# Designs tried in a protein design chat: VH-VL binders against Uncharacterized protein y4mC. Part 7

Target 1, 209 residues: Uncharacterized protein y4mC, of Sinorhizobium fredii (p55562)
Amino acid sequence: EDLSSQQQWPGTPLSRVEALAVLQTLNANLLSNASATLTLDRWCEAHRLAPPGSKIVAKHVQGHDKPANVHIRKLLHVGPNEPIVYRHVRLACGDRILSEADNWYVPARLTAEMNEVLNTTDISFGRAVRSLNFTRTNLTARLLWSPLPEGWDMSAELPVSSSGPLIPPPFLLEHHAVLKLQDGTPFSAVVESYTNNVLDFPAPLLYPQ

## First folded at step 13 (VH-VL)

Design j2 (from g8 with heavy chain Y101S)
Fold by OpenDDE, fold request of step 20:
Structure j2 (fold): chain C 209 residues (1-209), chain A 124 residues (1-124), chain B 108 residues (1-108)
Amino acid sequence: as target 1 above (209 residues)
Amino acid sequence: QLQLQESGPGLVKPSETLSLTCTVSGGSISNRDYYWGWIRQPPGKGLEWIGSIWYSGDTYYNPSLKSRVTISVDTSKNQFSLKLSSVTAADTAVYYCARGSRLFDWASYYFDYWGQGTLVTVSS
Amino acid sequence: SYVLTQPPSVSVAPGQTARITCGGNNIGDKNVHWYQQPPGQAPVVVVYDDSEKPSGIPERFSGSNSGNTATLTISRVEAGDEAVYYCQVWDSSSDHVVFGGGTKLTVL
C-alpha cells in the first residue's frame, strides 16, 4: 500500500496526546457498537477520509483458507462436523483500507440470502447480516500502538519532543469478538485489525497558530 | 522453504546485554498470522518462552523477564531481535527464534518453525 | 501462574504405544500443542490445537485433550522417536506462553 499521501502527525507531546485520544475514541466507539462497519462509516464521514456520502466497502482478500479449529468451534457452539465458512476482507473508506477482518461463521445460522451475498459480493459482513439485529460480545480489545508510554498520565518518562512526525505502525488496534443471534446463539467469530489509516487526517489544532 | 537463523555473540559478560538477531528467509515476517518469538533452553533444562513480536510492533513478554527484555522487528531486513539486559549465569542457554502461528487468537498460538538455536554463555 | 505438568520420563519398547501426559487445570478448555526435541536439535511441532498434525508428521502421532489432561500418543514407537517432548499452551489470564517441563521418551 502506498503511504506517500498519508497525513503526518507531529511528533510533539501534544500531538501524541491527541493521537492517543483519537485512537481511544475510535476504540470506545467500536466496542460500544455491534457493527464495526457502521462505526467505520461514521468514522470515515466524521474525519473526511473519503468524499461525502461514502460508505465502507469490503474487499475480499485472496489467499489460503483458514479452517476453523477446535477453539473457534467451541466459541461458536458447534461440533466438529458443522460447516464453518472463513471470510477475509479489507474494509475500505474510499481508497483507504481502515481494517482487515477475518470472519468464521456458521452459514446454517444465517438466511439463504445472507449466505448468497456473502459468497458472491464484497458486502461487509456486518452490513450483510444487519437484519439479524445481532449482538456483539467482545473477547479482547488491544491497543497495538501507543504514542505515549504506559503510565504517561502519572510519573512515567515521556518521549522527548522531536522535529520528526509520528510514525504509527501498520496496525493500531485489534479486536476479537463473537456475534450472536437475538436468542444468544453465536454465529460468527471475528478478528479485526485496524490500520494506521484511521488516523489519516490532519492532526487536530487545539491552539491558534 | 521458511528458514530462521539466529546470530549474535556466543559469549556475554555478567551485567551486560545479550543481543541476538533472527534472520528469516523463504518468507516475509510481514504477515498478520504470525507473532515471532524467542525461546531459550538452559543446558539440560526445559523450554522457556521469552517473548513474541508482531511485524506491526506489538509485543508480548514473559512476565519473569519483562523488565529485562526488549524485542524489536525490522521488516525491511526481514529480521527481529532480542535484547536481554543485566545478564547473569542463569541466562546461559541455547536461544531459539521461532515463528509463532496464531489462528484467530492466542489460544491457537504455537511455534511451527524454529531456528537451529544459538548458545549464549554468560561468563566473566 | 498457569502450570503444565509432565512426567519426567516415559519408557516404551519398539512397536509399542507411548502416551505422554500433560496436566493442567481445565487444560481441556485450552488448545494444547506438542513439540518433539531430539537430542542436540531444535524442537519440532508434532501436534497442535489438541489433535491437528503438521504436514510430514507420521500418522503414528496423535493428540487428545479433555478435563485436566492432554495426551500425546505415539503408536508403533520407533528408535527415532526417542526425544524430549514438550506440551505448550497459552495462558490468557497472564498472557503467557507456558511450556511443560518436558518428558524424555526412551525407546528400550
Scores: ipSAE 0.912, ipTM 0.949, lowest interface PAE 0.5, mean pLDDT 95
Fold by ESMFold2, fold request of step 20:
Structure j2 (fold): chain C 209 residues (1-209), chain A 124 residues (1-124), chain B 108 residues (1-108)
Amino acid sequence: as target 1 above (209 residues)
Amino acid sequence: QLQLQESGPGLVKPSETLSLTCTVSGGSISNRDYYWGWIRQPPGKGLEWIGSIWYSGDTYYNPSLKSRVTISVDTSKNQFSLKLSSVTAADTAVYYCARGSRLFDWASYYFDYWGQGTLVTVSS
Amino acid sequence: SYVLTQPPSVSVAPGQTARITCGGNNIGDKNVHWYQQPPGQAPVVVVYDDSEKPSGIPERFSGSNSGNTATLTISRVEAGDEAVYYCQVWDSSSDHVVFGGGTKLTVL
């Protein structure tokens, strides 16, 4: 939950620049790696969002299936009758949910062992299929929130300090991607939404270097 | 059963701000699967999308209206709202709120539940 | 600025088949959604994702989409089908919802 008494960031121009820089650092790391889980492991460790050595824990969410549509089938290069499985997990660092992940995947492109683990445990998708050494093709990436206005780096006026803290909305980033086997065969379409808990640590201390 | 109900003044003077609220009952606005929309229909004319909002605040606007529109959400009241500034007689319309379903991406975005609509007249 | 074009009206006799078209450049690459709006009522979705139907929509309603034309087909038309029908897509180039101009179906 709360690891530090300073996790509310001030509503100042400096803290907004820091928040954007930190958020875009996470964004770049997520986009440059095939596994969101691995990236979040490092993020959790680096920002002490849980005790040292903590790993991302997946929590499988059941009871609400979302069947693949024609567009997802096209992304996965499968016909109308190929079985596709939907899986929803939350990725947590300690008690902090860092992301919601939705996967539509082709079981026939996984091993029987991988399918058994995905069907019977809460394992994150990326960990279950890690031995495939899969790659990631990013389709879209969207900042759901920016602490600074568009054009802040040139013509826009920076916000003034306010009486209240910076209040990020519940979700900050959204990514759409396709995971592919080493030969380029797609096997999972994924939507990843990242919560404001990714910033749940004290604002950076900026010292002269 | 899910129900959407528009509320707000039926008469607005030119140059003022049109303000409407949609109250959602029989379901939660705090759901990852839905962007909540505002759509209007001038008398005798077709449908025009105004914008849509996710409960976390992510918002999309019709480019033709973007400079005058603000859509907001209040999850504690299970409501979302529309403000349209600097109105003219051309803004007279029936205003609908609607639930928009989004599965993977925007290609499958459609409105599966609509409010009853409320007529807003812009007149001196 | 994607444009959807619908004929303003279509007239059919009871029991016949109505075809309502929605034209757009490469609309076959998009997912088309269709709404029925009876007089004085809110719209109701009758087809989504080109050809999928919500529960409660009669089997007489069907949709197709290829090339530059999407079509809503209503077989065995009844007087109760008289309404205005709108097509809708998402325009990914400018991130907005586009509706067609609407087609008034008249059952003679």
Scores: ipSAE 0.640, ipTM 0.854, lowest interface PAE 1.8, mean pLDDT 90
Fold by ESMFold2, look of step 13:
Structure j2 (fold): chain C 209 residues (1-209), chain A 124 residues (1-124), chain B 108 residues (1-108)
Amino acid sequence: as target 1 above (209 residues)
Amino acid sequence: QLQLQESGPGLVKPSETLSLTCTVSGGSISNRDYYWGWIRQPPGKGLEWIGSIWYSGDTYYNPSLKSRVTISVDTSKNQFSLKLSSVTAADTAVYYCARGSRLFDWASYYFDYWGQGTLVTVSS
Amino acid sequence: SYVLTQPPSVSVAPGQTARITCGGNNIGDKNVHWYQQPPGQAPVVVVYDDSEKPSGIPERFSGSNSGNTATLTISRVEAGDEAVYYCQVWDSSSDHVVFGGGTKLTVL
């Protein structure tokens, strides 16, 4: 599973600044919304990653379940015997997988209808539980790829151009969060990892055409 | 079955660069659930983590070594590598590569498979 | 930086219970992992996330963690349990793995 971007930006200092700016724009949009799926719908449309009107499609990934550990149980305010379900989905825009999401959730804190749809369909977690009007507590957000060195904004030491294209690695951004009911009760711990397909569009045009 | 094997020179001169490679067999390094680590142990002493890398390239380094260490991954060869620059006698140790398991976040990070280790001696 | 403190050695008679401690400020808020290293061998994990055991680790190995102390307990100690035992955490303040200094378990 090669997750390299199909679009190749030039290996220049300008392209690195553009990549950082685009990544941080996506990061800010994701952090300001409870739903990653809704944010990705807008991202896909704005960057034409699929035909107009396309929406994010989820695929439930099975076969490699990851049972909750004591740390996850503490985050969810549950004891050792409370049932917790693991669910892994890929979120795609057309043919482009944009993210991988891992959820550890407490079924007893969802409605019977929500559990039914999560157990029988590929629906994204956020869509399945949208009617909870849940809130999101972000624990960490990390750039997995740094197009510019730390301190670039205060240093004269910008990277030199390379002869080859800028090669983003397969994953660019990772978030850890806890989803909570309106009364503050946690019901899901989530890890969201975003692929280099989020940059699969031509480098920004910084000069007038 | 998964196996990790360290390889590289057993003798390195002071001020030179120590270079080791870990070859992973019986499993793929290109797995989003695992991180690949280097740990060293001076003779008769304790364990010291050097750093870890995800197959996508994200790295974490021991702050005490960060200025001298580079860890890299080559997914086409199913390998990851360590370079430690400007070595001294204090860098003489058994070097282990290991697979790290992380469930939700780094609090749960531990090493579930280890290589056999390779002794690297820094001597003139 | 975050420090894990282990006693240098513990001696027990065969069939008795060994308790190996790992001290750290508020270590009960961390997840503690334990490794067994027999002489001349690579470490193997025997307990992770305070009290979880990998498959194949005997029931006589157990872990606990509260307050400022994590403990690896080995009941009914056998001669084959002689090894150095290391505790380990992740230090989130500096984003790195920290090992304890190791405890040599001797079975007399």
Scores: ipSAE 0.672, ipTM 0.863, lowest interface PAE 1.8, mean pLDDT 90
Fold by ESMFold2, look of step 16:
Structure j2 (fold): chain C 209 residues (1-209), chain A 124 residues (1-124), chain B 108 residues (1-108)
Amino acid sequence: as target 1 above (209 residues)
Amino acid sequence: QLQLQESGPGLVKPSETLSLTCTVSGGSISNRDYYWGWIRQPPGKGLEWIGSIWYSGDTYYNPSLKSRVTISVDTSKNQFSLKLSSVTAADTAVYYCARGSRLFDWASYYFDYWGQGTLVTVSS
Amino acid sequence: SYVLTQPPSVSVAPGQTARITCGGNNIGDKNVHWYQQPPGQAPVVVVYDDSEKPSGIPERFSGSNSGNTATLTISRVEAGDEAVYYCQVWDSSSDHVVFGGGTKLTVL
């Protein structure tokens, strides 16, 4: 037996419609929840991307700093001298990295304990600050790859079938958001980029009605 | 010591496809922080953005050129390319490749490194 | 769609201050970037995000942006500053990089 075999997404119009529907389902789930980590926990479990009971693990990526600029400071309602910290985290489910998250945050708007945990561990940003009960203002959500052409739902011609599988690029979805305290004070500007591993499961089997 | 170098034919016949390649050295094209752009400048005229590509394949194109433009990336060669189909004399220009710096979102998008440019003439 | 307007030329005596304007509707809500293009050369960014400077750009170059006008200011102008200067923004309505028409700075 070959226990390492896996299902792919066929290069057919049906699979393209299914891929778009699945990807937009994830997109909607992410936009409707303040916590990307919690959404990915549920996605991983629902799609069996790791052994049952697995949770998202984070890895803090170090070595490259991306200092805040004037635009980020405007989004965070801070002046030129307010300390801003950049943090890059990869979120994984088992062996699958599902997203890259970038945060520019204002340490003065967090507790000392939150800052200590963010400075000394790999914890995801959302888990570290969960007790703030923060809200999320979504600025943009972009599909970086669409399995179907613009206008597919009206008059655009669908792509022809191919003999090989769909080959999604490394990143499929990108979100920009601002996280805010309960009183509306912004404390983090976030970019979240989702990998093609979010589709690493067999295409849905659809049977004729 | 990042360097961008345009290459391709300097003369293209009308109705054919203009093809250029930008070779990146002294840095990696596989970097999530940068989009890689093509900008052109007709003789004696100003700058016109053609489009930009992320190494993952995400693209933005100038709406006025979108129907004729394909930008692609080859991460194994550390290169990105421009194809402009159905060219006319109006496409005669110096073509630059450039690295675009983006922090957070597109409001901060600007070109921080440029190639030397290559003149492409469209003539029969 | 979005239009940036620059004067075609500006002339300034050596040692004086040059001010190059970039006009646009509500340009103060955008981030403005500025490029210097010496004759026969590729452009070089001299100001980004309205007022930030890349490493190696002299302190006498500065930028500002408010209302309907962004301005590149070059203090103590030198002959080596002769170039065409372009402003640039991102237009979110069309997802389009927009350049101004360019301003030729002449040092008399």
Scores: ipSAE 0.664, ipTM 0.854, lowest interface PAE 1.7, mean pLDDT 90

Design j2 (from g8 with heavy chain Y101S)
Fold by OpenDDE, look of step 19:
Structure j2 (fold): chain C 209 residues (1-209), chain A 124 residues (1-124), chain B 108 residues (1-108)
Amino acid sequence: as target 1 above (209 residues)
Amino acid sequence: QLQLQESGPGLVKPSETLSLTCTVSGGSISNRDYYWGWIRQPPGKGLEWIGSIWYSGDTYYNPSLKSRVTISVDTSKNQFSLKLSSVTAADTAVYYCARGSRLFDWASYYFDYWGQGTLVTVSS
Amino acid sequence: SYVLTQPPSVSVAPGQTARITCGGNNIGDKNVHWYQQPPGQAPVVVVYDDSEKPSGIPERFSGSNSGNTATLTISRVEAGDEAVYYCQVWDSSSDHVVFGGGTKLTVL
């Protein structure tokens, strides 16, 4: 992915606070909704990350398979021989990849139609299984990048204003979760890594500065 | 074939900072599946995890060493590094860098490739 | 902090079966990984996720985990199996990689 055209945030203390606030807002929205796809749809629109009317699409990543391990099978309440499908995608808002996701799911617990579209289209997982009205159990949620140091709200030394922009790493958030049917049966485990493209919009202008 | 190689001074004075670098070859450090770790082993003793780092900078540290440890990554050089400050004789050990494999969550986090290790002696 | 307990040593005759235990509170709910460390060498993973084996590891090596004890079993032990073996888990309560104390396997 080419980051050369990415919007740059100033390397000022204020900008760092803004970045943290925005990132935590996204984090909160992702954690409060069952579907990351729908959350990203709204995020994309709100921050004009793509043309109006754009929806998140799943770009399949070809290559390596990741068989479910014993931990995933335990989470999904399946035995060692139950088929589990691995799907690796990048969720795109227009030309921007907002996240990369690994999804392990039990096809036998989905409809034939769902399995078909998951295997043959660029539909996101959350959108494909939306009709299940599934719930999401978040296991871990990590802020992988903080514009401010730990303890910044207390006595920690704050970074000085730099002449250059903020340089976030490739990924800013990571979520691990299990998706469950209405009866509580788990049917998918998911790892979501959210890219720095979620901040690829002009830094907010606050007054006074 | 993936290979890891530790490099740095084998002798450090007390109160100084131990610095090591792990050079990865045969594969990219920029992979979501791995947290790259440092493990040490004092002479004649067992293994002690120091910390691990993701190529995007996320880190985990051994709580007993956290205040003295800094692990960093340089994706452009395909390297990651360890700094351990305020060293004492107790920090004398063979230091290993290793690739930590993580599939989902951390339940299955284990080290599948190791460097040969480098002895660091803390002595005046 | 979470603690893994291993016997300091196990001795076995060639051709016999060696069993190395790793004790921990409710370790059966964790995924246990095992490393072999020959003298003067770096550790090598021989079993991961309780019972899975990396490519190249002999079928003689197997793992199990239940209750409060994980076990590495080495059948038809050979002289080349002489090493120190470590169990390892991830402790989610402290976000900590935990190693056992190691077990020296001696082939008589």
Scores: ipSAE 0.709, ipTM 0.894, lowest interface PAE 0.7, mean pLDDT 94
Fold by ESMFold2, fold request of step 20:
Structure j2 (fold): chain C 209 residues (1-209), chain A 124 residues (1-124), chain B 108 residues (1-108)
Amino acid sequence: as target 1 above (209 residues)
Amino acid sequence: QLQLQESGPGLVKPSETLSLTCTVSGGSISNRDYYWGWIRQPPGKGLEWIGSIWYSGDTYYNPSLKSRVTISVDTSKNQFSLKLSSVTAADTAVYYCARGSRLFDWASYYFDYWGQGTLVTVSS
Amino acid sequence: SYVLTQPPSVSVAPGQTARITCGGNNIGDKNVHWYQQPPGQAPVVVVYDDSEKPSGIPERFSGSNSGNTATLTISRVEAGDEAVYYCQVWDSSSDHVVFGGGTKLTVL
C-alpha cells in the first residue's frame, strides 16, 4: 500500500465532512441505479479521474474460482447440483481501478449468446445481460470506512485536526445484491466493492461567501 | 500450508493493556475473502469471539468488548493484532487468532484455520 | 443478543452414534458451524453451513439444521472423538459471532 499517492485530503474536520459527503453521494448514486458502470462513467468524468474522453473499461479477472456456497444457492433458488459460474470483473477509469465485482450466476437462466460473451470477453456482467431488462434487489450496503466517528452528527466530538492527511483504506464501499429476471427469478448474486480511487482527487476548496 | 501464530506477553497487570500479534505464514493476509478473527477462552470455559478484521481495515467487534478493543492489520508484515484495554482477572484466557472465511455475506462466516493459542494471565 | 444452547455433556458407547444439539430461536433460518476442540488443542471446524464438511473430515461426521435445533451427528464414535464441540452462528441483528456453550463428548 502506497499512502503517498493520496495526500489530497487534509486531516481537518472540514475535509472529513467533505470526504463523507462525497462518498455518500457516490453511494446514493450507485444504489439508485441498476448500472454501476454508468454511475462510474459519470463519476470518473465529473472528478477528472482520467484524461478527457476516457471511458470505464471492464477487465475480467481469471484464474481464481470461488465456488458458490449453500447460501448463494438459496439466494438463487437453485439446488446443490445446478451449475453456477463465478466471475470477477474490475472496472477501471484510465489506470484507476474503481471497483471489484464478484458475480455468482446461473448460466441456464441466460441466453446462449450471453453465456458465450461472458466466457470469451472481458465485458462487464451488467452489459452482457442488459437485454434481460433485469431488476436489482439491494441486500446490504456498507460504508467500509468513515472519515468521521459514529455519532458525529449529534453530540459526538469531532476529530481534532491532524498534521497528516486522511488515509483512506483500499476499499470504501461494499454492496450486496441479487439480480432478477422480469418475472422475479434470481439469476445472479453480486458483491461490489469500491476502491479508494473513487476519492483520488483534491478535497473541495470551500470558501466562505 | 497456512499457519497462524499468536505472540505477546503472557502476563499483564490489571488496568493495563493486553497486546497480541498474529503472524500469518504460508498464505497472504491481503485477500478479499477473509476476515481475520480473535477468539478467547477462559480456562475451563467456552469460546468468546472478540472481533474480526479485513485486510482493508473493515472491523467488527463483540458488542460486549467494543469499548475496550482495537484490532488492527499490518499487511506489509502479514500480521494482525489485538489490543484490549483496562484488563481485569476476568480477561485471563487462552487467546486464539483464526482465519474467518466470508465468501458472500456473514451468514456463512466461520473460522477454517486456528492458531495454537497463547495463555494470557492478568495478575498483579 | 442471540443465545445458543448446548447440553453440557453427552456420553456414548464406542461404535454408537452421538448427537450433539444446538438450540436457538429460529436457528433453522441461520447457517450453523461446528467446531471440535480436543483437550489442550485449538478448535477445528468439522461442519460449516449446516451440513458442509471441510476436506479431511471423516464422512461419519454430519450436520443438520431445522426449526429451533441444529444437530451434529457422529456415527461409529471412536475414543479419538472425545472433545468439546461448539456450535456457532452469525447474529445479523447485532453483527457478531455467537458460540454455543460447548458440549463435552465422552466415549464410555
Scores: ipSAE 0.621, ipTM 0.853, lowest interface PAE 1.9, mean pLDDT 90
Fold by ESMFold2, look of step 19:
Structure j2 (fold): chain C 209 residues (1-209), chain A 124 residues (1-124), chain B 108 residues (1-108)
Amino acid sequence: as target 1 above (209 residues)
Amino acid sequence: QLQLQESGPGLVKPSETLSLTCTVSGGSISNRDYYWGWIRQPPGKGLEWIGSIWYSGDTYYNPSLKSRVTISVDTSKNQFSLKLSSVTAADTAVYYCARGSRLFDWASYYFDYWGQGTLVTVSS
Amino acid sequence: SYVLTQPPSVSVAPGQTARITCGGNNIGDKNVHWYQQPPGQAPVVVVYDDSEKPSGIPERFSGSNSGNTATLTISRVEAGDEAVYYCQVWDSSSDHVVFGGGTKLTVL
């Protein structure tokens, strides 16, 4: 995706505060919901990132296999011989790719119907397994870019205004999580990376007094 | 075949800024699977990691160096760079760039391709 | 932060087995990676994730990791194996790549 077509926000301290507030609102919504897909459906609608009524469309990315390592197998409570499937999906709202998601999942812990859909369609992982009513254990959540320095809200010096627009880098948030069945059994290890398209809307009209 | 090549001045004066560029060929730096690293080795000594950067800009630095280090990426040139400020004789080393593979998280982070290295001497 | 300890040198006769250790507190809970650095050359990864090998690394190289010690084992040592060997981990408490001090393998 061409990230150079991002909506331009002013390069001001206020715009940086707004960007951080918006990013952390999305971050909180993602961390409080087991399904990133459902959260992004609401985000896309709320911020009009596509025509009204648009839903997140998944694009299954093929051609790269990333076999589970020993660490992933420990997270999933499986032995060295248990089959694990890797799946890479892009989640898009209209033409905007909002996230890249990597799943390592244990097919034996899904229904035959879920595995069939995952094997034969581009469906997003979260949508395919929605009926499990799975829970999410968040391992890490990292701002890949912070519009403001650490400590900005108390004692850190805010950046001076720049002559050019605020330019978010291609990726803004990264989460590592484990998805679990209702009984606590892990079935998927996920890495989710969120693009700057999540901010592709006009800056809020908030100005310093 | 992926290749990494370090370039920059071999001699830097004390208190100045050491500046190196790593050019990647045979592969794209714009790849979500890799963080690109700088590692140095003073003459006769061991390896010291300086930092690593993802093509989107996410960067990790060695805590002992982070006040003096900037690593940046230029995806249009397929390059990443190192700047180390306020150098002293202790910064004399062979500097390597390397590709770091990360699968799920950082537990599996290791360097699978290295440049040949370039000696940078800090001297008057 | 996290410290990896390697013996400065190990000497073995050709055809014998070399064992190079990497000590660290609870290192068995980490994934250990090993690099070979021949004289005047860049390092090359020979083992990753404790015991996995990249394509092209001979079967006689192997790794293990448990408790407080990771070990790189080189069976049927050849003169061409003379190099300095480094272990490496990620320290999650400081988000830091940590290398061991290196072990010079001498083959006689």
Scores: ipSAE 0.661, ipTM 0.859, lowest interface PAE 1.7, mean pLDDT 90
Fold by OpenDDE, look of step 13:
Structure j2 (fold): chain C 209 residues (1-209), chain A 124 residues (1-124), chain B 108 residues (1-108)
Amino acid sequence: as target 1 above (209 residues)
Amino acid sequence: QLQLQESGPGLVKPSETLSLTCTVSGGSISNRDYYWGWIRQPPGKGLEWIGSIWYSGDTYYNPSLKSRVTISVDTSKNQFSLKLSSVTAADTAVYYCARGSRLFDWASYYFDYWGQGTLVTVSS
Amino acid sequence: SYVLTQPPSVSVAPGQTARITCGGNNIGDKNVHWYQQPPGQAPVVVVYDDSEKPSGIPERFSGSNSGNTATLTISRVEAGDEAVYYCQVWDSSSDHVVFGGGTKLTVL
């Protein structure tokens, strides 16, 4: 992916604080909502990452299947012979890929309509199964990039200001979660990796800098 | 036919920094499913995990070594590296690089491919 | 810190069944992985996720895990099975890969 068109954040201590604050805000929003898609809809609009009215679009990634392992089957409370479908998508806000998601789900626990949509369209998983009013149990949530060093709020030495921009890695957040029906029955396991495009907007201008 | 190969000096002086590189061939290091790890084994002893790195830069370290360990990745070279500072005789070991498979969560994190290992001796 | 405990050694005659145990607090709630390390060689995974086997691993190898003990079972032991075997888990409380101390399997 060509990063030449991405917005650049200054390599200053203030910018690093801003980046951390923004990422933690996104992280908090993602963790407090069942649907990552809906959270990213709002994020996309709020930061003008796409034209007004734009919605997150899932792009199905074709490639090798990732069969569910024993661990995933345990999490989903299914036996060795219960069908599990793997779906890999990239969630796009306009031309920006904001995340990649691996989803393992139990088709027998979805409606026929949902399965049809998931099999034939690029609709996001969260949007496709929205009517289930599902809950999300987050198993792991990590900030993969630390703009500031650990302990910066105490005694850690802060990075010096540089003339160059901040250079976030390709992925900034990762979440692992299980989605559950209203009765508590799990029906999907999901891995979400959020790209540095979530920060692809002008850095906040706070004066004095 | 994924292959991992360790490279670096086999002799390091006390208080210096041990540096090793793992070169991966037969597959890309830029894969979301793997955290690439370093494991060491002192002569006649068991295995000790040092740390693991994702191609995007995310790292996990053994808490007992965290203060001295730095693992980095170079996707352009399909390599990842280990630096261990302030070495002592206790750091003498065979060092393995390995591919750590992680499909979902971390409960099923295990090393499915290993290098042949390289002996690093800490001595004056 | 989470600790895995293995017997230092196990001896079996050819054709017999070897059982190598790995003890840990509530290890049954974890996924246990097993490695075989022949003398002078790198480790190779022989069982992962308690009982799954990689391609190329003989059916003689099997794993189980419950309570506080995981077990690697090697049936119809052969001379080539002589090696040190390690169990391994991920400890989520410390984000730590934990290895057992290893068990040397001797084929008599």
Scores: ipSAE 0.831, ipTM 0.927, lowest interface PAE 0.6, mean pLDDT 95

